# Ledger of designs, part 347: VH-VL binders against q9nrl2r1430to1533

Target 1, 104 residues: q9nrl2r1430to1533
Amino acid sequence: GGVHELSAFEQLVVELVRHDDSWPFLKLVSKIQVPDYYDIIKKPIALNIIREKVNKCEYKLASEFIDDIELMFSNCFEYNPRNTSEAKAGTRLQAFFHIQAQKL
Short names: E, the ipSAE of ESMFold2; O, the ipSAE of OpenDDE; V2, 0.75 times the mean of E and O plus 0.25 times the DockQ between their complexes.

## First folded at step 22 (VH-VL)

Design o15 (framework fv_iluzanebart; at its last look DockQ between E and O 0.94; V2 from the best seeds 0.63)
Fold by OpenDDE, look of step 22:
Structure o15 (fold): chain C 104 residues (1-104), chain A 122 residues (1-122), chain B 107 residues (1-107)
Amino acid sequence: as target 1 above (104 residues)
Amino acid sequence: EVQLVQSGAEVKKPGESLKISCKGSGYRFRDYWIGWVRQMPGKGLEWMGIIYPGDSDTRYSPSFQGQVTISADKSISTAYLQWSSLKASDTAMYFCARQTYDLKGSYYFDYWGQGTLVTVSS
Amino acid sequence: EIVMTQSPATLSVSPGERATLSCRASQSVSSDLAWFQQKPGQAPRLLIYGASTRATGIPARFSGSGSGTEFTLTISSLQPEDFAVYYCQQYNNYPLTFGQGTKVDIK
């Protein structure tokens, strides 16, 4: 992808971060806070990490960027039961993402 | 280049309030935890607490809980440490430091400010 | 809290000699252990993280080893600029805690 795609990724990340339901995803889960998290989640990721990858131009294809975002949601749903605030927030944010991703 | 620049030395009296600052540059300030470490004269390092500027999530050491306030303004890439009422025992060097992270969920300090000397005496 | 204990308190070493610093944790901290160097009037500098990984720009003469509760920082050949205080720090559990430091001075 070119500069335009990079800009599109940056804009999408900004929109995700600004969303009310972004709170579970803003930063990588701390092992101290959630001791068993990394026993379950083998490919951890968060919006701050994705943003860094965008800034470093690590995404060459939109599909790569989308895969990381989907991984982020997948991790959330894998670790958090459906009735948790995190899972519910994730569901809403993912729906928002799917709409925005159509612009990529 | 990642840099943390702290505010200048402070000379205060007991009972006065104080707010010192730490400005980050060369990286996305809001995306990294930033912490404060106290070093009393001739003594070792003491972890005070950390804050995530992105959402202002703040964690304190039990020893400093209620004794200081850690805050951040991500719009100007600045973290703060403040006292409502200083004591002589607060005399120390105060460092801010960035906590980076690995993909194992562990966080360690990798960059440090130059320190702010706070002297409290009557 | 996890108590970090360093030994010795002071280590006198001649230039060119090996320096071995110890750090013990009151309970396991896995490999979540960092070493810092601090010179007078300066901020601490990260040397090692993850118990054994050198930070960027750190000379090869610095090495860290250990896991669980016992850790070691080794300076294979002490250089004049290496005389300083060294701190270990665990970041496995809150509150994060430092050792009391080992002063490496010239013999």
Scores: ipSAE 0.496, ipTM 0.874, lowest interface PAE 1.2, mean pLDDT 95
Fold by ESMFold2, look of step 22:
Structure o15 (fold): chain C 104 residues (1-104), chain A 122 residues (1-122), chain B 107 residues (1-107)
Amino acid sequence: as target 1 above (104 residues)
Amino acid sequence: EVQLVQSGAEVKKPGESLKISCKGSGYRFRDYWIGWVRQMPGKGLEWMGIIYPGDSDTRYSPSFQGQVTISADKSISTAYLQWSSLKASDTAMYFCARQTYDLKGSYYFDYWGQGTLVTVSS
Amino acid sequence: EIVMTQSPATLSVSPGERATLSCRASQSVSSDLAWFQQKPGQAPRLLIYGASTRATGIPARFSGSGSGTEFTLTISSLQPEDFAVYYCQQYNNYPLTFGQGTKVDIK
């Protein structure tokens, strides 16, 4: 990926953060607040980390960026039962992501 | 370069209110926890609480719950510590500090402000 | 609450010698342990996190070890600029707590 693709990644992350359903994904889950999370989730990721990776030009391909975003949702669905507010927010934000990702 | 710049020293009387500030720069302020730490004269460090400016998630030490208010204005990259009514026992140095994270979900302080000396005396 | 206890309260050490500082937790904090240096009139500075990982820019003469309840900060070949108070701090559970500090005096 070139400079244009990195700008598109940044724009997409900004749109995800602005979305009302971003609240479960803004920062890494705190081990203190959710003690068993890291017993279950072994590849943690969050929007703040993805934003830093974009800022540092760590994504070389659009597929790498998409993989991190999809990992974020996969972690949410793995940890949280379907009926939870977190899983419902994840479903809605993932749908929004798929619409926005058409820019890539 | 990450910097945390705190408001200047304060001299106050008991019963007065006070709000001191901590402005972050060189990083995306809303993406990192900001904590407040008290150091009474000649004493060690005491954690008061933390806030995540991105969503205002706020946690207090039990020793300070109800004694101070921690807040943030992410639009100007600033965290605040405030008292409704100061006591002489609030005389101390107050530091803000940023928490970073590891991939095991732990958060730890990596950068500190220069401190704000608050003196409360009749 | 997890009480952090440091020893000794004060060390007097000549430059070039080794300083060893101890920190004990009242219950396991795993490796969620940081060490800070505070020089007179200054803010604390992160030295070690994760019990044993040096923060960026910290000289190799600073090393940390331990896990669970017992932790050590070692300063090999102490330099004149290392006089300060050193604090351990656990971040394994709320409230976050600091040890009471160890003052290192440089002769």
Scores: ipSAE 0.559, ipTM 0.885, lowest interface PAE 2.0, mean pLDDT 93
ESMFold2 (binder alone), look of step 22: mean pLDDT 93; pTM 0.944

Design o16 (framework fv_iluzanebart; at its last look DockQ between E and O 0.98; V2 from the best seeds 0.80)
Fold by ESMFold2, look of step 22:
Structure o16 (fold): chain C 104 residues (1-104), chain A 122 residues (1-122), chain B 107 residues (1-107)
Amino acid sequence: as target 1 above (104 residues)
Amino acid sequence: EVQLVQSGAEVKKPGESLKISCKGSGYKFTDYWIGWVRQMPGKGLEWMGIIYPGDSDTRYSPSFQGQVTISADKSISTAYLQWSSLKASDTAMYFCARQTYDLKGSYYFDYWGQGTLVTVSS
Amino acid sequence: EIVMTQSPATLSVSPGERATLSCRASQSVSSDLAWFQQKPGQAPRLLIYGASTRATGIPARFSGSGSGTEFTLTISSLQPEDFAVYYCQQYNNYPLTFGQGTKVDIK
């Protein structure tokens, strides 16, 4: 990717952060707050980390960016039972992401 | 370049309110925790609490819970520490500091503001 | 609350000599331990995080070691600008707590 592609990644991250269902994904899970999280989740990621990677131009392909976003949702579904508020928010935000990702 | 710039020194009387500020620049303000640390004259450092400006998630030390309010205005990249009614024992230097993270979920202070001296006396 | 205890309270060291500062936690903090330097009238400066990792821009003469409950900061060849108060701080659990400080003075 080039400058145009990096702008598209930034725009998509902004839209995800603004979404009402972004609350489980805004920041890296604190091990103080959720002590067992890092025993279960092997590849942690969050929107703040993804935004940092966009800002540092660390994504060379759109597929790399999409993979990190999908990893974020996969982690949510792995850690949280399906009936939790976190998993339900993840389902709705992922659906929104799939619509927005068509613009990449 | 990451910078945290705090508001100037304050001289107050007991019972007055006060709100001091910490403005962050050189990074995405909403993506990092901001904490407040008290240092009483001639004493060590005491953690007061932290806020995540992106969602206003706020955590207080039990020693300061209910004694101060920590807040942020993300539109101007500024965190605040506020008292509704100052006491003489609130006389101290107050620092803001940013927390960064590792991928094991730990957060630690990496950049500090210059400090705000608050003096409360009759 | 995890109590952080530093020793000695004051350490008298000649320039060019080695300084060794100790920090003990009342419970295991794993490697979630930071060291800060503070000079009079100044803000603290991060030296070490993760017990042993130097922060960006910190000279190699500063090194940290330890895990669990016992930690050490070593200054291998003390420089004039290193005379300050040093604090350890655990970030393993709330409340976040600092040690009481070790003052490093010229001998």
Scores: ipSAE 0.611, ipTM 0.899, lowest interface PAE 1.6, mean pLDDT 94
Fold by OpenDDE, look of step 22:
Structure o16 (fold): chain C 104 residues (1-104), chain A 122 residues (1-122), chain B 107 residues (1-107)
Amino acid sequence: as target 1 above (104 residues)
Amino acid sequence: EVQLVQSGAEVKKPGESLKISCKGSGYKFTDYWIGWVRQMPGKGLEWMGIIYPGDSDTRYSPSFQGQVTISADKSISTAYLQWSSLKASDTAMYFCARQTYDLKGSYYFDYWGQGTLVTVSS
Amino acid sequence: EIVMTQSPATLSVSPGERATLSCRASQSVSSDLAWFQQKPGQAPRLLIYGASTRATGIPARFSGSGSGTEFTLTISSLQPEDFAVYYCQQYNNYPLTFGQGTKVDIK
């Protein structure tokens, strides 16, 4: 992507990280803490990883960036039951993301 | 270039407090764990604990739980290790290290600070 | 905690010779095993992670193998700069633990 898109991705990641509901997504799940996580989730991702990809200019299209963010939420909802704090936070953060992504 | 730069050598007496630092640069400080490792004179490496500066998630080794405090100030990309009351037995080299990740949920140290020598003697 | 045991404690090797270092875990650590090199007065340097993956910038003469509870670091042809202490470390479970180290010195 262009410089403008890169900046837009960077800014959106910053906004996601700053959101109160970002806590489940800030870093990759540790298999020490959640031993079965990687038996279930086959494409793990988190905001720190997405930010790294942005910084490395790995996203050439906005759709690629959006796909990774959606994957992050998908993983959350796949692993966490609907009534968990993680899932609830994910629901709210995803809604926020969808609004912000319209600017991309 | 990823770098971890630690504060200088310390000479202290038993009972004194101490806070040493580790400043990260060349990467997004909030996005990687930082750990502390002790090495007593002529001895091996001992994992003390880790902190994720992004949310201050902190984990201690049972051997060091309650003995030290690990903290971070993300605004200046700095992690800290501190003692409220030093003992002679705390004499050691202390290393900070960045803990990176793989995509299988494992974390390993990849970059190290140069170490901070702490000498505690009466 | 998972106890990591290295052998031998000291390995005397001539330049150009092969060095083989062993690391044993008290329980399985899968492939969550790293090897570090430490020279006097220096910080440890990552050599191998994931039991067998060489870190960036590490010479090809260093290789790691093993899984579960038995691991090996091999230096195919020892160079003068390779005389140091080597540590294995598991990162499979808390607390993270290191082996006691193997000193590779000149024969």
Scores: ipSAE 0.858, ipTM 0.940, lowest interface PAE 0.5, mean pLDDT 96
ESMFold2 (binder alone), look of step 22: mean pLDDT 92; pTM 0.937

Design o17 (framework fv_iluzanebart; at its last look DockQ between E and O 0.96; V2 from the best seeds 0.76)
Fold by ESMFold2, look of step 22:
Parts: C-alpha cells; sequence; structure tokens
Structure o17 (fold): chain C 104 residues (1-104), chain A 122 residues (1-122), chain B 107 residues (1-107)
C-alpha cells in the first residue's frame, strides 16, 4: 500500500504494543529461555519484527499485515495450551486486534 | 547508520558511585536488546548482562548479579551501567553493544559502542 | 557455563598468507557462534555469526565453519588491517561467553 496504509499499520502496532496483554508478543521468543519453541513453531513472528517490516515498507497489502498478526496469535495458541496465561492474553489481544483492524 | 555512543572516561576512588551511559541512534532503540561487556586491562571480553529497553526486561550474568545495575531510559534512547560502591577490581573498559536476532530465536551482538574506561584507584 | 577455548593464543602469519583460528565449546552450542575482531584501543567488530554467515560489510577473505563444539575462522589472504585479536563467542545459552582470544601477529 500507500502512505495512509503504512500510517494505519504503524498506529495499529502501537495500539497492540500499548495493550496490557501484549507481553507474550513484544519480542521474538528466546531459544535460550524456551528451548523447544523452535521445534514446534516454524514461522516465528513478534510485534517488534512486524513493526520493523512496517518501517521498511515490506507490507504491500493490508492482508499481508493482517496475516502476520494472525500468525503471531496462531503461534501462541499452537505452543501454549488454551488455559495458560499466554493463551488467555493472546485471546484478549486478538479480540482487541479484530476491533482495531476495522480501521484498515 | 546504527551508532552507540558511550559517556567519557572516569577516574574514581574505591567506595564511590558511578553511572555510565550508552546512547543509541539510527534505529528503533526500544526494539533491540542492549548488553554490557567488561574488558579488564590486558584481558578478554566478559558478558555482564542485557536489557530490552522496550519493557525493561533485564538479564544478568551470575558473575555480575548484585554487583551492578543495568537500566535504560527509552525517552532518550539511553542505556546505563551503574555501581553503588566501586572497587579497585572494577578498573576496566566497559562496552555497550546491541543484540539483533535470527529466526531461530538466537540473539547476537551486531553493533558496539566505543567503550568507557573506568579507573578505580586510591 | 559454556567454556570457550581458543587456539593458538598467538598466531604469527605473513601478509598474504592464510590464518586458521580454532574455537572449542565445552558443550554443543549448535551454530550459535560469533567471531569478533578487536584492534588495540577499539571496540570489537562482528565478523561472523551463525558460525558461518559473514556480517554486512565483511570481506570474503573471512570465513567461518563448524557446528556443535568445534569452530574455525579462516582468513584466506591476510591484509595489513587484519592483524588484531579475534574472539569467538557463543550465544546458545546464558551466561553468554567469549573465548580468551587469538592474537594474529605479523610473522
Amino acid sequence: as target 1 above (104 residues)
Amino acid sequence: EVQLVQSGAEVKKPGESLKISCKGSGYRFTDYWIGWVRQMPGKGLEWMGIIYPGDSDTRYSPSFQGQVTISADKSISTAYLQWSSLKASDTAMYFCARQTYDLKGSYYFDYWGQGTLVTVSS
Amino acid sequence: EIVMTQSPATLSVSPGERATLSCRASQSVDSDLAWFQQKPGQAPRLLIYGASTRATGIPARFSGSGSGTEFTLTISSLQPEDFAVYYCQQYNNYPLTFGQGTKVDIK
């Protein structure tokens, strides 16, 4: 997309990072801290990486941006059982994202 | 251009406090870890710890846990290393360095500050 | 703690010749191994990460190899600016640890 789409992507990422339930998603999971994560999750992504892709204008369509955000949540639910704090945070942040994505 | 600019050399006496700084520019400061590395005179490199300025997540080497404080002020893109009471054995060069990552979840140092020489002697 | 051991401590090499530096880890670090160059009075500079990937702007004469516990940095044709101390560093586990360094001197 254009300049307006890039501004919207930036603003949405800012709102996601600001959200209290962003804590599992701020930075790429450390292999040191979670050794088996990369045995299970093959397409890792985090908010810092998505923000960098927005800054580099790597998203050409809103659907590409939305796909990366949804991948982030899908990874969370794949790695974490649904009753964990991480999965519950993911559920709440995903719901928030769906509301905010209407701006795109 | 990514730059890390550290505060100037310090000459101190044992028992004094000290806070040295590392200012990052040319990138989004809150999205990368900043680490501190000690190099004692004539010796190799020792990892002291790291901080993620975006959320202040901080990790220390066991050898330095409780001996120094690592902090950051993201509003001015600056990381800090501080001592409450310096010892002569703290005499060393101190580097800050940024960590980047790969898609296998590994983090490694890519850019370094110029170093801050700290001399502690009576 | 993963101990990184470099050999030799000092390597004397003539300009234009090959230098081969070794680094051994006390346990597997997979490919989470970096090489740094440090000249007197300067900060370290990243040469190689992931055991074998050259960092941006690093000349092709620098190459890294190895996996697990044994790693090599090769400088295929030494230039005057390459005489320095070289450190390996594992980032597979905390604490992050460096080797003690190999000094590359003019022969």
Scores: ipSAE 0.561, ipTM 0.888, lowest interface PAE 1.8, mean pLDDT 93
Fold by OpenDDE, look of step 22:
Structure o17 (fold): chain C 104 residues (1-104), chain A 122 residues (1-122), chain B 107 residues (1-107)
Amino acid sequence: as target 1 above (104 residues)
Amino acid sequence: EVQLVQSGAEVKKPGESLKISCKGSGYRFTDYWIGWVRQMPGKGLEWMGIIYPGDSDTRYSPSFQGQVTISADKSISTAYLQWSSLKASDTAMYFCARQTYDLKGSYYFDYWGQGTLVTVSS
Amino acid sequence: EIVMTQSPATLSVSPGERATLSCRASQSVDSDLAWFQQKPGQAPRLLIYGASTRATGIPARFSGSGSGTEFTLTISSLQPEDFAVYYCQQYNNYPLTFGQGTKVDIK
């Protein structure tokens, strides 16, 4: 993508990180703390990783960027039951993302 | 280029407080863990703890829990290690190090500061 | 905690010779094992991570192998700049722990 798209991705990630419900997604899950996480989640990802990919210009299309964000939420809902704080935060953050993504 | 630059050598007396610093540059400071490692004179490396500047998530080694405080100021890309009351036994070199990640949920140190020598004596 | 034990404590080798350093974990650490080199007055430098992956900029003469509880760092042909202390470190479980180090000095 162009410089404009890259900037848009950066800005969107900044907004996601600043959101109150970003806490489950800020960094990659540590297998030390969650030993079974990587037995279940096969494509781990987090906002810090996505931001790194943005920085490295790895996203050529908005759809690729959106796919990674959706993967992040998908992982959350796959691992965390609906009644958990993580899942609830994810639900709200995803809704926010969907609104912001319309600007891409 | 990723760099970690630590504050200068310290000469202190027992009972004094101390706060040393580690400034990161060349990468997004908030997105990587920073750890502290102690090396007493002529001895090996000891993991003290780590902090994620993005949310201040902090983990300590049991041996250092309650003995030191690890903190970070992400606005200036700086991590800190501090003592409320130094002991002679705290005399050592202290290194900060960036802890990177793999996609298997493992984290390892990849870049190190130059170290801060702390000397505590009467 | 997971205890990391390195052997030998000191390894004397001549330039050009092969050096083999051992690291043993008290329990399995899978492949979450790193090797560091430290020269006098310097900070440790990452050599190997994931037990066998060479870090960026590390010469090919350094190689790591092993998994579980037994690990080896090999320097195929020792260079003058390789005389140093080498540490293994597990990052499989808290607290993170280092071996006591192996000093590689000149024979």
Scores: ipSAE 0.836, ipTM 0.936, lowest interface PAE 0.6, mean pLDDT 96
ESMFold2 (binder alone), look of step 22: mean pLDDT 93; pTM 0.940

Design o18 (framework fv_iluzanebart; at its last look DockQ between E and O 0.93; V2 from the best seeds 0.00; counts 0 for: pae E 2.1 > 2)
Fold by ESMFold2, look of step 22:
Structure o18 (fold): chain C 104 residues (1-104), chain A 122 residues (1-122), chain B 107 residues (1-107)
Amino acid sequence: as target 1 above (104 residues)
Amino acid sequence: EVQLVQSGAEVKKPGESLKISCKGSGYRFKDYWIGWVRQMPGKGLEWMGIIYPGDSDTRYSPSFQGQVTISADKSISTAYLQWSSLKASDTAMYFCARQGYDLKGSYYFDYWGQGTLVTVSS
Amino acid sequence: EIVMTQSPATLSVSPGERATLSCRASQSVSSDLAWFQQKPGQAPRLLIYGASTRATGIPARFSGSGSGTEFTLTISSLQPEDFAVYYCQQYNNYPLTFGQGTKVDIK
C-alpha cells in the first residue's frame, strides 16, 4: 500500500512520537512559555521538525538523521537538570531510540 | 495546498449551545498550532486561544477563558470552538488559523480558514 | 497585555502612489510582528512576519521594517487590489494582540 515508500527513518520517528516519553520533544519549545530557552539552546530541534525533514528527503545519510535525534536529546539534557521530568523522559526515550536504531 | 475549511454560518438564540469546526488539509494537522480569532461586526481582530492537536496543549486569552472551549480531533484533522451558552454579544465572525514557526521559538499565523458567521439574536 | 496602535485610521491614496502604515506596540515585541491584509468578506492574509520577512507569494511591493515598539508597512506603487484593511499583530507574548486596523481607500 501507501507505505511502500516509507523509509526506515519515518518508521523510527513514528515510533518515537508514539512513545509515552515523547511529550518534551513533540514541538519546538515556545519562546513565550520558556523565555530563556533560546538564550541557552542554539541548535533547537524537535520531532515535528525531524519528521518534516524526513518527509522532504533532506537526510542524505543515516548519520545525519541520527545526529538530529541525538541533538534533540542533548538539548534536553543541557537545558533541564537531571532530576526534572523532562530529563527523565529524555533518558527513557533515548534508551528506546538506541534499541530501535540498531535496525538502521 | 494548505487549506482550512470551516463549518457553515449559524443562527442561534441566547442560551443555546454551539460547536463550530475547522478542518485542515494539505499538511500534517497534528504538528501545527491552530488558533481561533473573533471579529465582531465592524470591529477588528481578537485572539481567543490556540491548541496543539498533537498533544492537546491549549492556551486561552484571558478574555475568553471560561467562555469557550477549544478542542481538536486529530484523527479527522479538525479543530473546534464551542459555547455551552451563547450570548447576543457572541454575534461575530470566527476564524480559525494555523501557526507556522521559526527556529527561535516564535509562532505566527500563516493560513486562515474562510470564517464562520455566528448570529445570536433574541 | 501589549496594546498595538495603528495610524492612520484611514489612508486615502491614488493607485501608483506609495502607502506607509504605522504600528506601535506599548512595550517591546522585538521582531515578533506580523502584518495582515483583509478585504471585505474575506479572511485575513499574511503579508509580513518577523517584522520584515515577506510571506510566500507576497509581491515585492510590500515591505516591512522596524523592531521593538515601532513598525512600518510600506506598499510601493499601490495597485487596485491593495485597497483593504491592514492589521499588525504581535506574537511576542500572550495574549496575542492585533492593532485596530488601517483602512486604505482609493482617493
Scores: ipSAE 0.547, ipTM 0.875, lowest interface PAE 2.1, mean pLDDT 93
Fold by OpenDDE, look of step 22:
Structure o18 (fold): chain C 104 residues (1-104), chain A 122 residues (1-122), chain B 107 residues (1-107)
Amino acid sequence: as target 1 above (104 residues)
Amino acid sequence: EVQLVQSGAEVKKPGESLKISCKGSGYRFKDYWIGWVRQMPGKGLEWMGIIYPGDSDTRYSPSFQGQVTISADKSISTAYLQWSSLKASDTAMYFCARQGYDLKGSYYFDYWGQGTLVTVSS
Amino acid sequence: EIVMTQSPATLSVSPGERATLSCRASQSVSSDLAWFQQKPGQAPRLLIYGASTRATGIPARFSGSGSGTEFTLTISSLQPEDFAVYYCQQYNNYPLTFGQGTKVDIK
């Protein structure tokens, strides 16, 4: 990925963070707050981590970036029951992401 | 280079209010927890609380809950610690510190401010 | 809260000698244990996190070991700049808590 893709990733992350449904995903889950989280989720990730990877130019392909975002949502749905606020927020945010990702 | 720069020393009287600051640079400020640690003269370190600037999620030690207010302004990469009414017993060095994290959900203080000395005396 | 107890309170060591500092937790903190060094008039500096991982830039003579409730910081060969107060800290549960510190001074 070139400079254009990097900029696109940055912009998309900004849009995700600004979304009203981003709150479950803004930061990595603390195991103090959720003791069993990392017993269940083996590949944790959050928007702050993804943003850092973008800043460090760790994504060379759009597919890599998309995979991390999808992982983030997958983790949410794996841990959170369908009727939780987190899962509901994730569903909406993922839908938004899918639309925006078409531009990548 | 990650840096935390705190506001200067304060000399106050009991009953006065105070707000000290900690400015982060060299990293994405809003993506890391930042905490406050008290060190009374000649004593050890005491965890006061932490805040995540990105969403202002704040956690206090029970010992400091209601005694201080921790806040942050992510737009200027600054965290704050404030008292509404100082006591002589608040005399101490106050450090801010960034909490780094790993992919196991663990958070540990990895960078520290230089400290702010607060002296409260009549 | 989890109480962290360090021993000894003061450790007198000659330059070049091995220093061993202990930290005990009142309950298991897994490996969520950090060691800090603090010199007079300075902020604490992270030495070890995850009980045994040296922070960036920390000399190899510093090492941490242990898990659960018993932890050790070892300085294999004490250097003049190593005389300071050392704190352990658990970050396994709120509230985060520090040990009372061990002062390493010159023998």
Scores: ipSAE 0.425, ipTM 0.859, lowest interface PAE 1.2, mean pLDDT 94
ESMFold2 (binder alone), look of step 22: mean pLDDT 93; pTM 0.946

Design o2 (framework fv_iluzanebart; at its last look DockQ between E and O 0.99; V2 from the best seeds 0.79)
Fold by OpenDDE, look of step 22:
Structure o2 (fold): chain C 104 residues (1-104), chain A 122 residues (1-122), chain B 107 residues (1-107)
Amino acid sequence: as target 1 above (104 residues)
Amino acid sequence: EVQLVQSGAEVKKPGESLKISCKGSGYKFTDYWIGWVRQMPGKGLEWMGIIYPGDSDTRYSPSFQGQVTISADKSISTAYLQWSSLKASDTAMYFCARQGYDLKGSYYFDYWGQGTLVTVSS
Amino acid sequence: EIVMTQSPATLSVSPGERATLSCRASQSVSSDLAWFQQKPGQAPRLLIYGASTRATGIPARFSGSGSGTEFTLTISSLQPEDFAVYYCQQYNNYPLTFGQGTKVDIK
């Protein structure tokens, strides 16, 4: 990935974080608060982790970055029932992401 | 390089208010929890609470709940610990510390500020 | 809260000797256990996290072991700069709690 892609990923993460529906995704779920989370979710991820990977230039392809974002949403929908605030927020944020990702 | 730099030593009287600070640098401040730890003179370490500057999510130890206020200003990468009315018993060293994390959802203090000495006496 | 108990309170050892510090939890903390070193007038320094993982920059002579309720910090060959107070800390449940510390001083 070039500097252009890195900048695009960084900007998209900023936009996701600023979104009103980012609250379930800002930070890695705490095992203390959700004891069973990591029994269910085997590939945990959050926006802070994705941002770190961007900063470390770990994404060489846009598809890799997109995969992590989709994983983040997948985890949310796997753990949270559809009628939860988390799932509903995830649905809206994912829709926003899909629109923004067209620019990558 | 990750660094936490705390405000200078404080000498106060009982009943006075106080707000000390901890500035983070070398990392994305909003993406890591910051905690406060008290160490009374000649004593051990006591967890006071933590805050996630990204969303201001704040957690207190029951022993310090209602006794202090933890806050953060992400625009200047700074966390705060404050008292509305100091007591002599608040005399202690206060450390801020960043919580790193593993991918199992555990958070551990990995970087520490240099400490702020607070002395409260009449 | 989970009570962390360290032993001994003071450990006197000679340079070059092995030092073994114990930390016990009142209930299981899995492997969510950290060890810190603190020297006079300084902030604590992370040595071990996850019970057995050495933090970046920490010399190989420091090692941690244990799980559940019993934990050990070992300094294989004590160096002059290792005389300090050592704290264990659990981060498995709120409130986070520290042991009362073990002082390692020169024999």
Scores: ipSAE 0.853, ipTM 0.940, lowest interface PAE 0.5, mean pLDDT 96
Fold by ESMFold2, look of step 22:
Structure o2 (fold): chain C 104 residues (1-104), chain A 122 residues (1-122), chain B 107 residues (1-107)
Amino acid sequence: as target 1 above (104 residues)
Amino acid sequence: EVQLVQSGAEVKKPGESLKISCKGSGYKFTDYWIGWVRQMPGKGLEWMGIIYPGDSDTRYSPSFQGQVTISADKSISTAYLQWSSLKASDTAMYFCARQGYDLKGSYYFDYWGQGTLVTVSS
Amino acid sequence: EIVMTQSPATLSVSPGERATLSCRASQSVSSDLAWFQQKPGQAPRLLIYGASTRATGIPARFSGSGSGTEFTLTISSLQPEDFAVYYCQQYNNYPLTFGQGTKVDIK
């Protein structure tokens, strides 16, 4: 994508980080704090990693950026039962993301 | 370049308060853990604790829990270490350090500040 | 708490020779081990992380090996700038802990 797309990715990540329900997604899950996480989740991702990839221009297509965001939510729902605070936050943040992504 | 710049040396008396600082630049400050490490005169390195400035998630070594406060102000890319009442035994060099990460969820110190010498004597 | 024990306490080595530093953990730390170099009056510098991965900009003469409880830092051909104190550090569990250091002196 062009410079406008990369600026849009940056702005979207900022909006996701600002959202009240971003707390499960801000940083890569710590192996010390959650010992079994990496036994279950094989393609880990978080907003800090996605922001780094945007800053390094690693996303060549909008679909690649969207795929990483959706992977982040998919990991949340795979690790966390649907009644957990993490999964509920993920559901709300994902809905917000879908609205913002339609606007590009 | 990633840089961590610490506040200058301090000479204090027992019972005084102190807050020393560590300013990060050349990276997204809110996306990396920052830790504090003590080095007493002629001694090795001791981990004191870490903070994630993005959400203020803070972890202390049991040896320092309740002895110091670790905080951050993400608006000025600065982490802090503070004492409410200094003791002579707090005389040491204090380093801040950033943690890098791998995709297996491990975090390790990759960049260090220059150190702040704190001297506490009557 | 995981105790990290380094040996020897002091290692006397001539320039151009090989130095071998040992680090032992009181329980398994997997490969979550780093090596740091510190010169007097300076901050530590990351050499190795993940037991064996050189940090960016670290010369190839530095290599790390080991896993579990036994780790080694090797300096294959000592240079004048390599005379310093070296620390190992585990990051497998809290509290994060350092070894007591090995001083590498000129012989």
Scores: ipSAE 0.604, ipTM 0.894, lowest interface PAE 1.6, mean pLDDT 94
ESMFold2 (binder alone), look of step 22: mean pLDDT 92; pTM 0.940

